# VH-VL binders against o27280, part 95

Target 1, 266 residues: o27280
Amino acid sequence: MDSMNVPEVLEIKRIVEESESVKTFIFSWDFRREVRPGQFVMVWDFRDEKPMSVSLIDPVRSEIGISIRRVGEFTDRVHGLSEGDLLGIRGPYGRGFELMGRDILLVGGGIGMAPLAALADEATARGMRVDALVAARTADELLFLDRLEAAGVNISTCTDDGSCGFKGFAHERLLTLEENHDMAAVCGPEPMMFQVMRILDERDVPAQLSLERYMKCAVGICGQCCLDDTGFRVCAEGPVFWSQELSRVREFGRYRRDPAGRRVPW

## First folded at step 3 (VH-VL)

Design s3 (framework fv_bamlanivimab)
Fold by ESMFold2-Fast, scan of step 3:
Structure s3 (fold): chain C 266 residues (1-266), chain A 119 residues (1-119), chain B 107 residues (1-107)
Amino acid sequence: as target 1 above (266 residues)
Amino acid sequence: QVQLVQSGAEVKKPGSSVKVSCKASGGTFSSYAISWVRQAPGQGLEWMGRIIPIFGTANYAQKFQGRVTITADKSTSTAYMELSSLRSEDTAVYYCARPSYYEGWFDPWGQGTAVTVSS
Amino acid sequence: DIQMTQSPSSLSASVGDRVTITCRASQSISSYLSWYQQKPGKAPKLLIYAASSLQSGVPSRFSGSGSGTDFTLTITSLQPEDFATYYCQQSYSTPRTFGQGTKVEIK
């Protein structure tokens, strides 16, 4: 598509408040530059640049959406912006999800539902049956339920504290759900993703998992895009990996790397 | 470093059942799958089934379905394999094994439990 | 079930020889293949995991290669302690299945 890796300055067309801590920023997009669910963009506020997953892909309206959780200085500044303000967008980058078969299970935790919401739209548009397990610590952190319902997705929920749906973790809820899916896509905290991957492996369901925590670099240049055992570069080879690939990585589900490359346990 | 220690050798009569234990020490018990693999005299390795203790889920090879039950007791860090309706061809060394990471390759292995079915 | 077939079933070799053992899966298993060494009266020992990753403490003369359906274990410069039976195993799906074994014997 575009051979330049320069941010395009785009106007914030619309802002959707998903929760007290999450907003979706919507921009007009030229779909000559193809974007797929599971890919990310670099968002530039003219001070700092951070990677964000694409959560809405709408070729009919010529729009993309980027969902951002307020968690630090950069995201706090971006949350302070209004419709009509400008942001720089560079990308898309990374490998998107691949769809196969006639039915798919989505398992999302917190903000991990953002790339899965875009995937749900594509899967339903292709005529697939979509089941989504939406997990969060509390009911207020469950995201995109109305959008998933509007798309015709079959939704199950769970919260750690029992404030909505099943009381417990995603993997505990998954054990009580039907086993028959042609594939799965998983995005959320790594400990959750690891436990879910184990159950899906047991059921012989091929799964793709998105490792958004590693998206701290630009265009695959920095060492933080690298997984411990295999040398995977997340922005070049990810952020979406098949479960078979992740099973070879000793750090997955056990520890992570901080920006200095030091091991940090989960 | 995790170690797996199995119960002692057993001699059983045809038609009886045997329950072999596998006690884990030195590492995390609940989140790793524990598999049972047997080896008849002079034969290769045959996977029987596995359990993931944290989930309580067990899977069995078709050949053993209905005769084998694999369980785990998280409070004692012990997995069990019970084989019923014993036949002479069930004479074998039975191993427990777990992945060194959360995948299907096995390290460590238990020392093995010899089960002899007398005719 | 995924069937694992090893070749050869047995081989005779001398100390210092290069030994190759092959393993074929009945369907693609990506890189979900492990190699084990077993000596008489002992439990199997993991040598190679994920088709090509050497287990900690295993001598560098052991190496694994391959992906999909065809895999190879290579022992360069065979040592006296390497005379044993070797097994491949797939962990791509349940049930986990092993090859029939390759016995490496003294010539």
Scores: ipSAE 0.007, ipTM 0.405, lowest interface PAE 14.5, mean pLDDT 82

Design s30 (framework fv_azirkitug)
Fold by ESMFold2-Fast, scan of step 3:
Structure s30 (fold): chain C 266 residues (1-266), chain A 121 residues (1-121), chain B 107 residues (1-107)
Amino acid sequence: as target 1 above (266 residues)
Amino acid sequence: EVQLVESGGGLVQPGGSLKLSCAASGFTFNTYAMYWVRQASGKGLEWVARIRSKSNNYATYYADAVKGRFTISRDDSKNMVYLQMNSLKTEDTAVYYCVRSKYYEDAMDYWGQGTLVTVSS
Amino acid sequence: ETVVTQSPATLSLSPGERATLSCRASQSVGSYLHWFQQKPGQAPRLLIHDASNRATRVPARFSGSGSGTDFTLTISSLEPEDFATYFCQQYDSFPLTFGQGTKLEIK
């Protein structure tokens, strides 16, 4: 029986307003079906189904959380729901983050902090030292600072407009931070992730990056994942990839494809 | 300035061995993939081997013509890359270049001056 | 393997003239093609990366164009130091392959 591939209708137990544009929806979860940071679920509002990263994994309270940014019709409808309303949840899917070493750097931009917040909880529970660089356009868009602080994470912030912390982009802030980490995990806008990856590669810090556009490949909706590489194409399951898998992918962080398949800059 | 200096070339008989060395300076060596590319007299360029950085687990890749005979390695503490060449054939006669590859451009952007390897009786 | 073929094998021109060098791939390589310059007794030098992007400190007279299977390197007005052999290289698929070269010689 493929129980993971059938949507389970779950009641919204609690809604946390993370910002004006982001809400976390919390559901009771049976942890016989394990969930790891970096994995995602398909969220079904009985009209459309969309992949969403798991942002909270709490076996003690038997809960998972899914953080959703309001960016279109589907997310607008979901944001209109209340505690007690129903959503279909299918999964979990995808390759989650792998933890190694004693020290980890998290670099998150906007909603990209969602899977990294779950990872921070796991890393701290394992006794790792966690440093987080939380980036957003404005102070009001910085996410999960209270959760990270409560978990004992060392937090650095940056905003494009300078309204909180360093004024500038994530990669500019990263250049001012300590270089010594056993690994890093990165999630956010692809151009930000590309710039961060370049710096981490120069520091010889192995990194894992989470790419939303590869979530469909992990559930088999996309029959092929072709990444242009140094002289060859590679197919890999997402959404989490090691930096060595992406450092030679010409498309990553530089351009996207339009409907005709042509390269278009970010 | 970026410098790559090859050494270890010379004359060797078929079936013999040579170890090429490349000393790198002027850049953060341990973050770059390194290549060996060869060129026979009056011929074109032929990729031989690559070795990636520590963040890529020092992954190696070889041209079919040299698989099983050549080994690429590096010593980041000394800023050195090496090419151990065993069971040499006359077809391996060429100038061997040590080459740096930029991660974000994936381009062979700096080349050493080359070292000549001659395989003949 | 993807074979890249350059033409002409030899091109004889005078300083001040325009040079056009061609490179054809046996299958589409997108824009994953580089151009190198090699002078006698010297190592190759990267000129153009990704079909059309001039490498650092390469003079503006050098330009690259093309995509898919057909690529061109153009030198708008030849200087004496431009007489050299030029190689194209694809990196869309392994093994990495180079063209046989175009020798640009003074007339």
Scores: ipSAE 0.000, ipTM 0.396, lowest interface PAE 16.7, mean pLDDT 83

Design s31 (framework fv_azirkitug)
Fold by ESMFold2-Fast, scan of step 3:
Structure s31 (fold): chain C 266 residues (1-266), chain A 121 residues (1-121), chain B 107 residues (1-107)
Amino acid sequence: as target 1 above (266 residues)
Amino acid sequence: EVQLVESGGGLVQPGGSLKLSCAASGFTFNTYAMYWVRQASGKGLEWVARIRSKSNNYATYYADAVKGRFTISRDDSKNMVYLQMNSLKTEDTAVYYCVRQGHYDEYFDYWGQGTLVTVSS
Amino acid sequence: ETVVTQSPATLSLSPGERATLSCRASQSVGSYLHWFQQKPGQAPRLLIHDASNRATRVPARFSGSGSGTDFTLTISSLEPEDFATYFCQQYDSFPLTFGQGTKLEIK
């Protein structure tokens, strides 16, 4: 039996309050079970189980971190936990980011900065030059700025309301940046990722994008994990995809599915 | 500019009570855990109490030496943290510091100037 | 509780000399150890966090090393403003505990 599929009950060692709605939960981790940026774990509160991206990978301290935004009943319960409380963790699952070249651009929106923060740590450890474009609706929703700065990342910000950095959307800010990169990694709302992907494709910058919305069934087989037209199962083949793979997905950036499986515009 | 300003210290008899206040400014106060740390004259630092943010349900933690006698609280609308000290003992004599816990790595990144509490007959 | 012990209690040196201060934990704290500087009449100031990372605006002459139970703070060339008391603190486990301090004084 694959030991990755059995939940391990871990003690919450530390909780970092990232914002009013986001917390990072830190656990001791045995790195004989490798974890890569872009992978996710299943978090079990002994009632419900949900997929969460790994946001901190620290082999020196023997720790992983999982950043969780409060958006529903499960996440509200988990946010109510304290250091010393227990959670079930199984995984990691999914395909992680691949690094290539000397220069990387990270483009993150909201909680999408969580897997990119882990990637930034790996890229800087490899000696890559890292530029990050961090996008949110307002200044208080920008995540991981202090952590990225501490890692030596060159940061640009944009907010929809102009409360911090460039006033506008991530793709509008990207158009004002002239530096070329060997690769990019993108994570955030699908409409943002679609617009960013188009610009990177025009610049011949290979990009990897993380599709978190379909990580609902990491162990089993379910229809929600399938991408339109390509047949890719995000939990098995993703959540990280190269831009050339996503360019063949008619649904990406244009449609989502309701509970009945019908396509609805974003 | 981050500032923490303590007040409320003074001379009190054993068995008496004092309430310390800490006024915070220059940061988003309601997202940070806050501590009280004390230092007796010529001695080392000793943590006293911790209060977490609203998102952690204002969870409180106390050093064994003060548990049951001291109460930490906060008022996010006023950017204030408080320490109610009851049943004071001579060994509680110290300078009391209001301290902010950093978001990452849980270190004490900003300290107030301190307020002196003297418990003597 | 994890006890942290500092040595020496007092270190007498001259400006320009190297200072080496030790901190030992009663059980492993990984890299969860911080160093603070306290000048007379002032509040403590964070110098080094997580054993070896220099805090913002802290001069390059300050460095930290060690892991597990044994930690060292080094000041490569003492300046007059460095004569102060230095404390280490672990944050691996509650309660958070501090060393007794090392007083660095002018010879």
Scores: ipSAE 0.000, ipTM 0.418, lowest interface PAE 15.2, mean pLDDT 83

Design s32 (framework fv_azirkitug)
Fold by ESMFold2-Fast, scan of step 3:
Structure s32 (fold): chain C 266 residues (1-266), chain A 121 residues (1-121), chain B 107 residues (1-107)
Amino acid sequence: as target 1 above (266 residues)
Amino acid sequence: EVQLVESGGGLVQPGGSLKLSCAASGFTFNTYAMYWVRQASGKGLEWVARIRSKSNNYATYYADAVKGRFTISRDDSKNMVYLQMNSLKTEDTAVYYCVRETRYSDWFDPWGQGTLVTVSS
Amino acid sequence: ETVVTQSPATLSLSPGERATLSCRASQSVGSYLHWFQQKPGQAPRLLIHDASNRATRVPARFSGSGSGTDFTLTISSLEPEDFATYFCQQYDSFPLTFGQGTKLEIK
């Protein structure tokens, strides 16, 4: 169709090992093709194509980064690649985060910190005060702490097992944090996001949440990546939604859809 | 605070062997690639070897000058990285530094204090 | 291999003067370039990361600039403790390569 719908074959310039299961792949990027935090690209290994969130946006260096968690055949193959190898990148796609106000809270769980790390860079560049609550099951699964600290972000951590920071879940830690934010951005497991959204709604903090659902296409043409009762398609209308939009969705926080579109309880 | 502490240097005759150790603390060691850099007296810095994390199957890379003679390894359970040096030459005489690979805008000093290796008869 | 060349090899200046040190790469390294300060008998100290960002606890008189193949380290007003050897390093490609160093010495 146009240049964003044709994969560009890019060389992997550098690979950053974020954790045992997560890597960030860095590519030179032509910023005539704009990309915003919260958007995703289709990554093509010349066999299969999968959507991945952009985790680094650096127009000064002319680079983007894509963080990928090892969870299946495609991601196993991509994790086996080396610097100098080639990947096809198509996009960006989806609705990115919108920034408003002077103070922002980021709440990320696991790989959900990837799009939030890119957002943190943009927010700090705009002079916003950024607080981040970084959550994971264990200390080894906390992502981007060094990068967030380098960006001047105020960081709070929590782990389910108490191996780093607060012992407990993200929403439990959030209850102990100050309420004064103009907006929030949330990305992580859907049950975590639901609990966090409830607290933010009670505090009258408008939040944007990025849905980590199964996606089968770069645009919502197949209809398989949709929400139950609103007709939202994650890849077309998302992945980023305002909390007010998600409050109308009966399935949010209650069940998910598998790759075949079937409802599955959390 | 990030800290790297090297040990194992010393005097050895040409053809001999030494094993250098580096103890890491203050960061999530198992997620970082690690490397060794050396510096001969009054000379510049020279990269020696690199080892990636477990997620990259501990892939190793060597400078041409040491390939086949040196082996880099790591023990994530102990936060240790090692450099096994075999068939040492007088040209290998240098201070050896353990270095944490940089990430994005990493502003912390990634270098250890170094350990001296002298290869002479 | 990306060759990194520093100039001048030696720079003789007096305290209070401005120092400008050059680093050039044989091919583009983007902003993947660090500057290190090394004093006799000490390990290198990270001074500037990613071409232009001062490392933790580095005085404001130090600044870095440049991208691609041409990079500059500037010390706006030399202090006695600044007389040392300075190295640049690219980390865009493997093998990692360093410049030969610029020695800053008292005039």
Scores: ipSAE 0.000, ipTM 0.427, lowest interface PAE 14.1, mean pLDDT 83

Design s4 (framework fv_bamlanivimab)
Fold by ESMFold2-Fast, scan of step 3:
Structure s4 (fold): chain C 266 residues (1-266), chain A 119 residues (1-119), chain B 107 residues (1-107)
Amino acid sequence: as target 1 above (266 residues)
Amino acid sequence: QVQLVQSGAEVKKPGSSVKVSCKASGGTFSRYAISWVRQAPGQGLEWMGRIIPIFGTANYAQKFQGRVTITADKSTSTAYMELSSLRSEDTAVYYCARDSQYEGWFDPWGQGTAVTVSS
Amino acid sequence: DIQMTQSPSSLSASVGDRVTITCRASQSISSYLSWYQQKPGKAPKLLIYAASSLQSGVPSRFSGSGSGTDFTLTITSLQPEDFATYYCQQSYSTPRTFGQGTKVEIK
């Protein structure tokens, strides 16, 4: 039972500033605890605990990285920390991505590039050809471009405002890209993922999609992280799902839930 | 409702190869994976590998890497498992099964193909 | 590879008995566990998926429970057709791995 795990207190070894709002925190990690791209950890600042995707997995250096966007009180406090400071880490949790075939398309929006950056590293290490479509609202919100380039990834970019690459949304850019991929992995805002999934389904490309917003429950025993039409719990069965599974979820890409459980359009 | 039908029993000599077929009917062939699982006489179940027909490539268990090839012909909705360099320890019933969730459970199963390796 | 260990390897029971079979994973697999029933000469049949979800058409006397590393299959009132070998299987990672099986024999 994962709920019996206590956080391990780890020293922040290195901090990488990815953008004005995103930092990657790097820790030494004992890889006897396997970590796979698409999995998450619970980050504890000794006051609050939040789920964060693993964005760097480096067994050679014995390091993991966790990328955190500044969006509230917890993340503001964590962004104020320095190398040498301590954080509690529990996990990893959740199901990671599967790699199959020879060619993979990654489609990431904003912070959704974090788990995909780790996946890109593994895919390139396995000799796969990797194409990445990196999407953001503006150029300064595009993440991991230097890291992807260093890994030999073929990069396409798009921004809503046209400040870098294609002017438009991820799904509009995808329509102009090569259709010959053995699989795809997608992570970003749900409306983006829904549109991308629809196009990949029409192209008969199997896709895995990561539902990071539902990582609030770190263990499968509480039952609070649940998709309504299928009964799937994201913490137990996700956060990574095949597009075939998500096509059955009426809520995906159309609605979210407010604190009272009401459906609210995206 | 998907049904899987496998080819008939085979008797092979050590060092030869065997190719077992698994024909799917009903459902969308390209939208699920086909796994191959074997069972030696009186033994348990052992996963060999799988294919998603749309990929044309497959995942294999480490033990079988280099000896097993799993392929699919989308036009005939048929998956194949070929095992080379046969040894007596490869004597088993070989099953195909639909991996309907890719990461999930196996249902339905083919009826099984008995492969006997003897000299 | 994730190793799956079942207990017991065999048991003898009578019609009407409550039977429990346990399955342990060498690492946490959350709820990615299925249970199968196999009768001699036949392919396995799916009973339970996602640790606790009953497959359509499977009698309600079968139930699954557990999460993480420890899982249980329960048959509340054993029937003559339930004498078979039962296997657990993890789908948390590839390769998929099965327990060694538990043979339920008539007493």
Scores: ipSAE 0.006, ipTM 0.400, lowest interface PAE 15.7, mean pLDDT 83

